# VH-VL binders against o60147: the designs that were tried, part 159

Target 1, 175 residues: o60147
Amino acid sequence: MLEKNKYLYIFRHIQTNQVLLSQGNVLKKTALFQLPYPLQKPVAPNGMRPAKLRKDHWVPLLKVEFPNESMFQSVFMQLLNYRKYRSVQPLTSDLLKLPIPVRRRKIMRQEVPNTIADLADILNKEKFPENSVRLQLSDKSDSEYADWPPSVQIDSEEIKLSRGFREKTTVDEAR
Short names: E, the ipSAE of ESMFold2; O, the ipSAE of OpenDDE; V2, 0.75 times the mean of E and O plus 0.25 times the DockQ between their complexes.

## First folded at step 6 (VH-VL)

Design z25 (framework fv_gimsilumab)
Fold by ESMFold2-Fast, scan of step 6:
Structure z25 (fold): chain C 175 residues (1-175), chain A 120 residues (1-120), chain B 107 residues (1-107)
Amino acid sequence: as target 1 above (175 residues)
Amino acid sequence: EVQLVESGGGLVQPGGSLRLSCAASGFTFSDYWMHWLRQVPGKGPVWVSRINSDGSSTTYADSVRGRFTISRDNANNTLFLQMNSLRADDTALYFCAREGYYDAGSYDYWGQGTPVTVSS
Amino acid sequence: EIVLTQSPVTLSVSPGERVTLSCRASQSVSSNLAWYQQKLGQGPRLLIYGASTRATDIPARFSGSGSETEFTLTISSLQSEDFAVYYCQQYNNWPLTFGQGTKLEIK
């Protein structure tokens, strides 16, 4: 009940629709390691070091509150690993026919529905208590990407973040 | 070359305290989640504690919660484990480990371990 | 807590042989399973993660397979440096847990 670190925040890139997972309402630069496609050229020659994080380019997609820290960590790890698994799967023949920039754009656009579906899949497999998980969505229609288990309460309340994440930017000067 | 070197282990009496250190080199320490694990001879490793890249979030095994504190100094590439109220069942070889880049929860690099013995 | 059971406990083999080690989980861990090699006086070395992905600089003779609750680590042609203890680890659920290990000994 009183355990800290029980909130999962998921952010969406305003232009690419790529998704970042965070253990709080603050995005860290290490979250960029989650991305299959870099937002800008890697600074390090080996590609190990991610590019700068531009927080103004990310908006909240959803927020999940878990009853305790252990359940939060379990779901967070599973979500991160689902995303990594998807990034290494062979591309379909239809995608391979597309020019590389078109293919990347199509794949990136699917990250939002895929992440929501993966979250729901994980929660359906875990046997959490009824109404123990609170899900808040920035766009309530995104709940339709999946069927949710009885453990989930879907909240229509706005996701509250620090002011830096509340305003959209229309300019992407770093890309 | 990635290296993790633990230090600070030793012999202490029950109820005593120890501070373990892990010196990291060969990678950007501040980009990685770090863990402490322990191992009793002849048995598998047991997870003890986890800290995120900037030190703002920590988690502990139930057996050590309230007694152990994990922390990090990113300026000096060092991970710490402060162990208080030590018990005989805390006796183990203590490892620091780096969480893998592409898999949360797997450990791509470990140190050699520092022994902690809690006995009179 | 998820329990990982490794078999056999000890395996006596000769260099050049094909070796298969088993790890069974008490409940599904999807593909979130890693394999480690530990030699005397050393920390564990990551061999496989995601059940089947070889870690950096791990020789091709090591391979992993399986999903859900049944996993195997295979060494296709055992080398003298491969005599060690092998552990599986799940990272699907908290707390993270390891198996009890399989010891590879020279015959």
Scores: ipSAE 0.006, ipTM 0.546, lowest interface PAE 12.4, mean pLDDT 79

Design z26 (framework fv_gimsilumab)
Fold by ESMFold2-Fast, scan of step 6:
Structure z26 (fold): chain C 175 residues (1-175), chain A 120 residues (1-120), chain B 107 residues (1-107)
Amino acid sequence: as target 1 above (175 residues)
Amino acid sequence: EVQLVESGGGLVQPGGSLRLSCAASGFTFSDYWMHWLRQVPGKGPVWVSRINSDGSSTTYADSVRGRFTISRDNANNTLFLQMNSLRADDTALYFCAKDFYGESTYFDYWGQGTPVTVSS
Amino acid sequence: EIVLTQSPVTLSVSPGERVTLSCRASQSVSSNLAWYQQKLGQGPRLLIYGASTRATDIPARFSGSGSETEFTLTISSLQSEDFAVYYCQQYNNWPLTFGQGTKLEIK
């Protein structure tokens, strides 16, 4: 099969506001390795099994359509790298003063605005054709977390949320 | 403790085929993206192919697309590279490598390589 | 495709010396750069990722710095086991690419 990867699917947790990135419209268990708490070292592989995915706890945040796989892969890689950078940075003095549960909740709540800002930063640095990148959001007001370049077209229609991750692509249906 | 061991390389004529294997141990193989890279002596590594954790997604370098097929057997912790229509410029030492995060980043573990020579 | 250019191509040094290796990218790779050490008959060994973070079990004498297009790997006091070829790799843009390498040899 010569199907091309050109969509980036971004999900958020309904309780924690944590964000997961996916190359497909269904989340896989290994996406949980993107979450910063806890991070396992690569040298302890049997202890690195991710927690079980609870399908009804994750909802669509943003869908990004690219004109080709090369652009998709470059943006996807950069976005993952921005997330990894944030997870290893030293905590500020203000955050260190907070009890651990309060601190983590505060950090988690910022993942949605941070991810949107990171995406916009990447797209502003890359030189893509005008109106070549299409964004569709679950809540259009989330687009206001950033300034977007001319390469970006934001859909007027929001993603309709439903409880459940059972979305099929032409690739999945071909089987 | 993590170990990757390649095998299956050898001398083959142009137009021939070889199947490379990579035996993985010391980590949960089914959780990670795996890659094949190749290296000509005295030059840097060149990325060849990658496969996701469950084998449902594969990507190839332009130079090998349509000729090479990457696959994996998660039950036996083994990665494969089927190489068809081999050319002289496919001559290299072939490495399997583990992706650190599982999304095509940097490689925390590599094998020792298996040599492939395409010559008449 | 992003091209990584390493310099020097070969460096002849003595144990105890401070060594600096350079890697330049044809366009910005942010801080998404890794360094590897490769010895004869072995696969590459990860030294540094994220431009400046040491990998597990890598000696403190190895350090990385830089961002955007200019990166350096420094070995503060060269030891006999450090004679090898060193490669940089970017993971900012697809496809993944490596530098041509810097060979560190005995003077």
Scores: ipSAE 0.055, ipTM 0.645, lowest interface PAE 5.4, mean pLDDT 82

Design z27 (framework fv_gimsilumab)
Fold by ESMFold2-Fast, scan of step 6:
Structure z27 (fold): chain C 175 residues (1-175), chain A 120 residues (1-120), chain B 107 residues (1-107)
Amino acid sequence: as target 1 above (175 residues)
Amino acid sequence: EVQLVESGGGLVQPGGSLRLSCAASGFTFSDYWMHWLRQVPGKGPVWVSRINSDGSSTTYADSVRGRFTISRDNANNTLFLQMNSLRADDTALYFCARDMYYEGSGFDPWGQGTPVTVSS
Amino acid sequence: EIVLTQSPVTLSVSPGERVTLSCRASQSVSSNLAWYQQKLGQGPRLLIYGASTRATDIPARFSGSGSETEFTLTISSLQSEDFAVYYCQQYNNWPLTFGQGTKLEIK
């Protein structure tokens, strides 16, 4: 089935800094298959994933709005390919000398800078119209991990972590 | 029943090649990292190589790097070890093992082992 | 690489006895240590991981303790089926390494 979306929602784990990509504003358990390292040991001996998805442990990193579904699909697929390429690289000798817990933390901590750099690289290679791609970040300083092309417009309003990617409802407005 | 069965061992001359296979059954093979280990009788096991769940990442012991290649066929639940440029000190019983508790923290199960003898 | 040294090399015991096996690491491995049992003609069987956590279906008579560089495996009441070689393994650093083994034999 053909996907029809123009928004990419990117989440980060509050403790590990691992990143999950989503086509919707709410994470599904299947997103955990993106992780090279499980967040917890399996309860049952016969399963590694999906690990338990604690939605309260994942916060918005950034939201990307594309002008149309075709551009969204192109960038989303390329970003998944970049992430897969990173996950398949052999461990360097330097990393292999580190204790496994230290190595794991070091790799995980780089996922936010890596994801932002990968997104910017893809957008620099694609020749989209000026100001056609809108980024909204939870922390605008994260935009400094990359140089953005003229096609990118960074929103001055940050994503409010208490709401996640949810739109305001009449209930939210009543508060 | 969760089971691993190795095959493909044998007698080979120095400089020769062998391909080992490990047939997995009783669990979802594609969910697990897999390892090859080897053991000389009377000594402890020695780690040889690992492969992640989708086969996209591999790591090797220094002594076998560039000579051995680990791979997997998730459609047929099979793990492989291609061994080239074999040396006398590669002589051992070769085991495949499932990485049950992640990143080498618990191998369960192991296979029965397949013997490899490199004779001059 | 981290060297694991097990002691004793061989231990002669009778069924019903309490036995303690030691494993010493050349540098700290935190609690990232596993224990295996291996019988003749068989692959190793996982007993303990994380220094003290029993693997699935392992009898309660097996217990692990220790941290950093000093670890012990205890069998509280040795059964006839427990005569085997026991190996410790660290997974704190790559390459993964095993001890040389402790052989439990009938007295």
Scores: ipSAE 0.000, ipTM 0.499, lowest interface PAE 12.3, mean pLDDT 81

Design z28 (framework fv_gimsilumab)
Fold by ESMFold2-Fast, scan of step 6:
Structure z28 (fold): chain C 175 residues (1-175), chain A 120 residues (1-120), chain B 107 residues (1-107)
Amino acid sequence: as target 1 above (175 residues)
Amino acid sequence: EVQLVESGGGLVQPGGSLRLSCAASGFTFSDYWMHWLRQVPGKGPVWVSRINSDGSSTTYADSVRGRFTISRDNANNTLFLQMNSLRADDTALYFCAKEAWYDSSGFDYWGQGTPVTVSS
Amino acid sequence: EIVLTQSPVTLSVSPGERVTLSCRASQSVSSNLAWYQQKLGQGPRLLIYGASTRATDIPARFSGSGSETEFTLTISSLQSEDFAVYYCQQYNNWPLTFGQGTKLEIK
C-alpha cells in the first residue's frame, strides 16, 4: 500500500506534557522511543522494552497539511532531528542543581512550546510559498508560542478530540 | 551483536521476479523501521523502500513504485522485498538497513548485500 | 532531489597523514548529514550523523564539521584500517540521497 502522506500530527501527553510526532492520525507504540523519559522502568538485561501505549492519554496538539509529500518529509525529518539534538545537549547548570523529579518535570513541561517553536523555525527557514502550509490546532492560543512565516495559514477550526484512541483512531477534523 | 543477512538475489531476465529476504538478529526487530537500499559498483547507495515497525506503512522510491513490495515478519525477524517487472536498471547489490532512530533516516546497521542482475 | 558532490573522487595517502574529505549539497541540508565508511564486500558503516556527532564506538580520529551546503570529514593520523570508500548522505529532504564517494587508497 502506497502512503502519500502530506499530514503531520503532533500529540501531547495529558499528564506529562511530553510530545509525540506522527506521520498519521494513528499513534503506534514505537513512537514511545521518541520519549527521553520512558513511561515504564527498564526490564533488562540489554535494555528496555517500549512502554505500553495508552492512546487515550495522548491528545492532538496540532495537525499540519503540506502541499506535497516531499515538503512533509523534509519538515518531519527536521523536527525529529531537532528533538534528537535537544536530547543529547548538556543540561544547563540551572537544571542540574534541581532535584531529579523537579528537573524532569520542568524539561517535560517545555516540550509543547519547544516543539511549536521548532516547527515555526523550520518553516521560517524553508521559505515555502505564501499560504501553502495549513496549521490546525486543538487550542489556538498555542500558536502564540512562535512567530509564523507567510507560508503558514492557521485554520479557523480547531481539532475535535475523539473520546478515546483505538488501534485505528482518527483525528476528527469536523468531518 | 547486531546482524542483517540478505539472501534471494540472482540472475533474472527482464520482466521477471525475485524475492529478497533479510534475516535480522541481535536487536528487537519489531521496534525498528527497516529499509532496502541498492548500490551499483562505483556509485553511492540509492534508497529503495521503507517499512515501519508493525508493517502498516510502506514508502517506495518513484522508480520502483508499483513493481516492488516491502513486507516484514516480526515473529521470525525477517524483512522482505518482492520485486516484479524487473528492468535492466534494477541491477545492483541490494542492502537491508536498520534505522538508527525509527524515522531519522540515518542507518546504523547494514547487511553485506545480495546481488541482483537483470539481463538477457 | 538534492545532489551531493564529494571531492576528491580518489585520494592517495600514507598512514599517519591527516586527511579531509569534502561533501557539497546542491541546496541547504542544515546539519542533517551523515558520513559512512564502506569496505570491499561490506555494507556501509555509520561514522558521523548530524554533521558532527560521532556514532557509537567510532574512534576519536574521525570528526565531522560543516553546515548548510559545505561539509567535511576529517581523519587525523590515518590508520591502515581506514583505507575504504567514504560516502556522505543527507536526510534533510525527501528522497534520501548519497554522494558518489571518495576512495582512500595507499600511496
Scores: ipSAE 0.005, ipTM 0.480, lowest interface PAE 13.9, mean pLDDT 79

Design z29 (framework fv_gimsilumab)
Fold by ESMFold2-Fast, scan of step 6:
Structure z29 (fold): chain C 175 residues (1-175), chain A 120 residues (1-120), chain B 107 residues (1-107)
Amino acid sequence: as target 1 above (175 residues)
Amino acid sequence: EVQLVESGGGLVQPGGSLRLSCAASGFTFSDYWMHWLRQVPGKGPVWVSRINSDGSSTTYADSVRGRFTISRDNANNTLFLQMNSLRADDTALYFCARDTYIDEGSFDYWGQGTPVTVSS
Amino acid sequence: EIVLTQSPVTLSVSPGERVTLSCRASQSVSSNLAWYQQKLGQGPRLLIYGASTRATDIPARFSGSGSETEFTLTISSLQSEDFAVYYCQQYNNWPLTFGQGTKLEIK
């Protein structure tokens, strides 16, 4: 018995720091539609194709446990809306002076701190019960990107999974 | 200091094989896409092959596809180019180069080159 | 494949002069164009990428401009160390292609 839609799984790309949000502990190819910048070069004239999903390139950033599916859906939808809002904001003069590849790298590098700050902002605006939302991070220092409301309980134990949120199923013993 | 050092070039007869190596230092090798390029004296560089950060994706120029194999050893910070069925027109200086980003295709650092001569 | 044509093929100049090197693409490469300097016995050195951005540790006398199909590299006050071959390269389309080069030689 798996209680779905109570957990938000947040992944980061190992090279770009781009962030993907997932309802499950395994990324689906459709999650790539969240990316403003494809991981592959566009091919003219057919336009841009969705990037290939390489599960080994996405590692856990954080896991959020909600007390029920309703709270999960509310926060998840608001995070997607925050990401969309950021994508349509005018770029600063400093960013506009940078060449496209450098500008893209700087924007992508900020997705981790931005996602964490957005999550905290949403949780601060919602009136959830004290200690009702459990946050578990891969690197606890990432929690310092935001101020958390009383509704959030940050787990003292970090996520130690190196490949997604799935535990290793095969054991390779050195001979 | 980023450094790329090629080795393994030499004189070989048509139909022969060579394996080139590129030793990387001064950066996290496993974070970067890497390329091989070649240059005939007095002419511009010609792109030969590329490999992604973990080695799972490779691309080759039409002229070398099926004959050359690019690979990498991230544990030892080394890039390789296995060259089979060599032809006279493969004669060139061979460079390894670091991609500026993820499959961007511009090169922020190059090695010094290793000469390959295919001659009877 | 995209063909890059550089002009002039050879330019004879004196130190202190302003030089302008051109690169023309057979079809649009947007701003995805790089410039390299190559000296005898050395690998190429990245000067400019994104058509106009100087790479790390490149002197301010080097500047790039242009977009689409017409690009220019300018050296504002030529130094003795600048005598080399210069190549443009597009990274908009695969396969990646380079120009034939412009040789800058002392007058």
Scores: ipSAE 0.000, ipTM 0.475, lowest interface PAE 13.4, mean pLDDT 80

Design z3 (framework fv_gimsilumab; at its last look DockQ between E and O 0.04; V2 from the best seeds 0.00; counts 0 for: pae O 10.0 > 2, placed apart)
Fold by ESMFold2, look of step 7:
Parts: sequence; C-alpha cells; structure tokens
Structure z3 (fold): chain C 175 residues (1-175), chain A 122 residues (1-122), chain B 107 residues (1-107)
Amino acid sequence: as target 1 above (175 residues)
Amino acid sequence: EVQLVESGGGLVQPGGSLRLSCAASGFTFSDYWMHWLRQVPGKGPVWVSRINSDGSSTTYADSVRGRFTISRDNANNTLFLQMNSLRADDTALYFCAKDTWYEGSGSYFDYWGQGTPVTVSS
Amino acid sequence: EIVLTQSPVTLSVSPGERVTLSCRASQSVSSNLAWYQQKLGQGPRLLIYGASTRATDIPARFSGSGSETEFTLTISSLQSEDFAVYYCQQYNNWPLTFGQGTKLEIK
C-alpha cells in the first residue's frame, strides 16, 4: 500500500522468554519457524521450536513504529539475520558442559536481551532522523538492555496487555 | 526437487500489459515468501517485488510501484506478476525466486526459475 | 540503496587454478551477503550466504569470506563446470541489490 507508518511487533513467550518477530499484532503459526530447528541435526544449535503455536503463551514485548516501508523492511531484515546468525553458531564449551535442559534454559533466557540489543545496534548504525522511530515496551525497564540513539523516542506509556491477542483499545487509533 | 517455471513473457508495445506466472513445485509453496527479479543481459539481477506467505503483504521496487502487482494463488501453487504501463526500460528476463525464510524479510534466494523474457518496444 | 561493485569484470583462467572474486559494498552490509553462479540460459544458483556459509550441495572448493564492505569468493581448484558469471547480493538494507557480475572464462 501507499500508507505511511509500519509497525514491528515483538512477542515474548511467557515461560521460556523466546522471542518472535511479526509485522502484525497477531502471531501467525508460521512465525514459529523463526525459532531454531527441532532436535534433528547434531551441529545445529539446540532445537527449541514448540510443536504448535499456543496463543496464550505469547505476549507483547515491544512495538516499533517506523515512518516508512524502507526503514521498517531494513530493520526487520537485519533483526531476522541476527537471529539466523545466532541459530547456527557453535555453542561455547561452557554451555556444552551443561545438561541439555539447563543449556536450553540459558540460551532461551538470552533471547529478550539479545533482541533488544540487536534492535538498538541496528538503529544506532542506521542514519534515521531524530525522533523518527517510536518504541513502546510492555515493561519499560527492558529498555535498559541497550543504549538508544537520538532517532528513537521511547513512548512514556507501556503496551497494555489484554486477554490473548484480541486488543479492544489498540485498534488502528494511534499513529 | 524444487522447481519454478515462469511463463507469460513476450513482446509488447510501450503502455501495454503482460501477466507473468510462476508454477511452483517440490516445496510447501504456502510457507514461503516469493519474489520477482529481472535481469538485462550482461548486467546483474534487479529485485522487483516480494509477497509474503499468505499474500497479505507486498513490497515493490520504486521503479515499478503503482504499475506492477504481485499476487499468489496458494491453492494452485502459482505466483503472478501483473505488469501494466510497460516501458522500454522494463525489457528484461524475469525470474521468480524462492525465499529461504518462512516468516521473514532476510532475503536471499535458494531457487530461481529459468526466466521468461519480456521485450517492450515499438 | 546499496551499490555492490564486483572485480574483476572478467577473469580468464585455466581449470585447476585457484581464483578469487571480489565484491565491495558502498556501505556496511554486516555479513548479509550472498553469492550466486549463473550459467548461460539458466537461472542463478545460490553458492554462499551469510558471507561464508555454503548453500546445500555446494562443493567444498567454493568458499566465501569478508564482512562489512569487502567480500571475496574463492574457488580453490577450478573445475570445467565452474565457468560462469558470478554475482554477489546484499540483504542488509532494503531494497535488495546485486553486483554487476564477474565472468569467469576459460583461458
């Protein structure tokens, strides 16, 4: 479309802290394929993809508003590429010494801080105009995982949670 | 075996229209983002358009925005490019290509078709 | 948009030789760089992604290296089927862009 603003939605799993990226405020089942493969290949990072999307397990982490398509697509691509890069890196010797369940928990716990740091790194490297990118968090303390450039305006209001993904007050009333 | 087969290219006059098709097989078509690219002989490929897995999101190169429309029919494993208001600089070999990601825009292409030629001249 | 400049434009070599192809980006693309091989009358074939990771079923003689703005594709022992045009492609910034190609010819 010709419409201006684009939104990046990032979800967190309530139990594992895994992260999913979305262009929409409702996750599609295919979003699960952003997560590492199932336990099938010896040299790949641990398989940590759930078998199905449990809608009650995924809550908003943050939302980013971009002024145009080009900025959104560049940032979205770079975030997905960071995720792919991490998924194929060899595990450290310290992680390999741990029992598999403990190892998985340690890796998953890093997804939220890693994703927020990646987003900030991308935005710090891009030449975006001052205050052109609006960041909203479900928990404002999560902004502390990174240093944000002048292009980012952190919204004073946190994202308001509702049952499931059905938001009755957030439909397209905000720019 | 993944296969992509383009069709619908040809010779048209400036201002004319063509509709390209890409028949896909050997993979779950509805899981993947799909692309159109074009290539002038002796030059590198140029990205043209992209469509997400369910067809709800489309993106276009600035040079074709408003003239080209990408679409897909997941029931019949077919990708389309409707090309209107064609210009001489649209002359190229057109490829469909498969993205390697199920739900992303980190796009490099693991499979391409053979291409279908489009010539725009009077 | 990001311009990719490949060098040389044409390279004449004999089978068995080691060849190195270069790709330079107009700005950093991190490691978000792919390499393709294209033979006459065919669509491109993915060789390398992530600057250095070989795609499925690509022979070990193909390797990639580099990051940010400078990238290379190396063919360690050229085979007769390797004579083709090679393209680099970045996927760091929108829109996606390709280099102009390096033609690898038999001497």
Scores: ipSAE 0.257, ipTM 0.726, lowest interface PAE 4.6, mean pLDDT 84
Fold by ESMFold2-Fast, scan of step 6:
Structure z3 (fold): chain C 175 residues (1-175), chain A 122 residues (1-122), chain B 107 residues (1-107)
Amino acid sequence: as target 1 above (175 residues)
Amino acid sequence: EVQLVESGGGLVQPGGSLRLSCAASGFTFSDYWMHWLRQVPGKGPVWVSRINSDGSSTTYADSVRGRFTISRDNANNTLFLQMNSLRADDTALYFCAKDTWYEGSGSYFDYWGQGTPVTVSS
Amino acid sequence: EIVLTQSPVTLSVSPGERVTLSCRASQSVSSNLAWYQQKLGQGPRLLIYGASTRATDIPARFSGSGSETEFTLTISSLQSEDFAVYYCQQYNNWPLTFGQGTKLEIK
């Protein structure tokens, strides 16, 4: 059973490694507006078709459980703002030397480590109770991208990619 | 060109109900999170509630949780606030406001309506 | 919740003067701070977001600075249309909170 406004669901793109944040266990097409680099090129000027969300191209990265809605909303807002801040920062000289397609691929590839580091930074700055925030990862080694505060408990069970973030409110109740 | 027009305010007795509406135009309503805020004359605004672009997620200030319900009708570009069990301290000018970016990424407001007054008095 | 304290509460000034308004947060809000202008009978108007970025169509005389807990809104040469109440807002922590406002009035 899903509890609304308590879980943060983080997805990664299987090819680009770009990250999407969601308040629900299924992605909606509007989540694509989070991406600084669009996955689909526009059609000819006379006909612009909307970007399509390919749910099969996005897999679970991380699920974060918060003890209450206030903590969830604070962390969610701060993560979105960290991502925007990165999108407007001046590029390093090393990145500027790369051709644009190579540069974009390198930036996109770093979204997973960056998102995990941002989450840890936020949780280290907030004064959350011990063991109050639960992390469940698809790959536990991704937790090594950051140092976690005492407020965080990492679940020993990984997310099973074959099920995604599915709960009874989506898959089991639809049967 | 972006406009938000609130309506539905009025005078009501304690324990009464009101439904506020906000008519939006000049932007793609279904792409943006929307908020309700309130303001007592001479004081700063107070955030009341928000709703995401498709209406599947809602959040409330502690003072109104369980009494107020935010909803939206994307087909008619309208935001609603159903207010039940009204108290004297709910008396304020109520504003709808547009979030700046998609999927709750801003939480600061580029456009506000003119406000609709709500007075809860015996 | 984060408390935002604005100072001064009221400022009496003449057109052409340089005006500085302060906003102090009870804990760090990073750069996630916005400034609004509100005139009598109107809803607030966004001036600045991200502590220092001017919103669309906002005159260059408005500028914002600061980070963490200390923020300033500056109006470099006050115009007659600038007499209003100014509010800061943080969007770093939930719930969203506003300052109590600074009123600019004619001296």
Scores: ipSAE 0.502, ipTM 0.794, lowest interface PAE 2.0, mean pLDDT 85
Fold by OpenDDE, look of step 7:
Structure z3 (fold): chain C 175 residues (1-175), chain A 122 residues (1-122), chain B 107 residues (1-107)
Amino acid sequence: as target 1 above (175 residues)
Amino acid sequence: EVQLVESGGGLVQPGGSLRLSCAASGFTFSDYWMHWLRQVPGKGPVWVSRINSDGSSTTYADSVRGRFTISRDNANNTLFLQMNSLRADDTALYFCAKDTWYEGSGSYFDYWGQGTPVTVSS
Amino acid sequence: EIVLTQSPVTLSVSPGERVTLSCRASQSVSSNLAWYQQKLGQGPRLLIYGASTRATDIPARFSGSGSETEFTLTISSLQSEDFAVYYCQQYNNWPLTFGQGTKLEIK
């Protein structure tokens, strides 16, 4: 369905708060490539790329509906670029003082607010029409991580997603 | 061929209710935002309400907020407009319109129905 | 809301003539403007979007120009089937708004 292409879903790991971007309402295995390779053999919740996707370990953070697929693609790619940029930035002196496992966990815990801030920044730059982008959050308080442009309409309703995927509805079953 | 066919219009008294339907065909209905607009003869169209693809979000013009409810049944490719507490200034030809998908930003409409008339009069 | 003012209200023209219709916005709408044609007893038909992009299957004689607050729809050579009412619509801000239309009638 073409509808999937204009929806951005962001998931967070229940334990590590790592973030995955999804082009659609179902988290795909390929999304794990967004996470860095571990230096040691790791499994979530150690805050590294797990060997296998456990959808039940990921909960929805937010859902963004764009007017069209092109806008979605633009924002999606920019989000990935922001993440890449951060990954190559030097670590702060404070972080360097921490043991490597602790350091990694701390960095990963910041992925949620960083991702939200990135999204807002990107949308501010794009200058989309007013209320043309719909944002749903699993926790409304997460919207406070950023200032949103007029193009963003924040829904009063919370996101209705199950862990790692969209909940089935009667309409979905009929398809 | 894309087709939008409105129905449910008619004569109703002030304070009454009416439910409009729009049957869609010729495209993947569930992929697109849908809108209701209305037009008084000799005037330009006026936007009334919007619903997103999966029905999880709705938006209304100030003039109809709290009185009208837009909804959709994607399984049956149908758009609805429940109109309550109707008043004289709601009298118009009501159109359902398809939002565009691929190009541009914002909401403009590549397909319209022929409209269904709503008359509110005592 | 953004008010769109179209001019003229009515234009009497003959087939083959060049026609220019104007749409003025009360504030900037960038290039987020569409044009529609509406014939009697029919719903509107999309002609132009993005101020200057023709919709699918729209004849080349239709063209749009302008940005911010001033927009123009041009019909290079009017055909008999072009007599109708033309509306501009902005989609830069909510709520969406339309002009009051320009009626093209036969001279």
Scores: ipSAE 0.006, ipTM 0.599, lowest interface PAE 10.0, mean pLDDT 87
ESMFold2 (binder alone), look of step 7: mean pLDDT 93; pTM 0.949

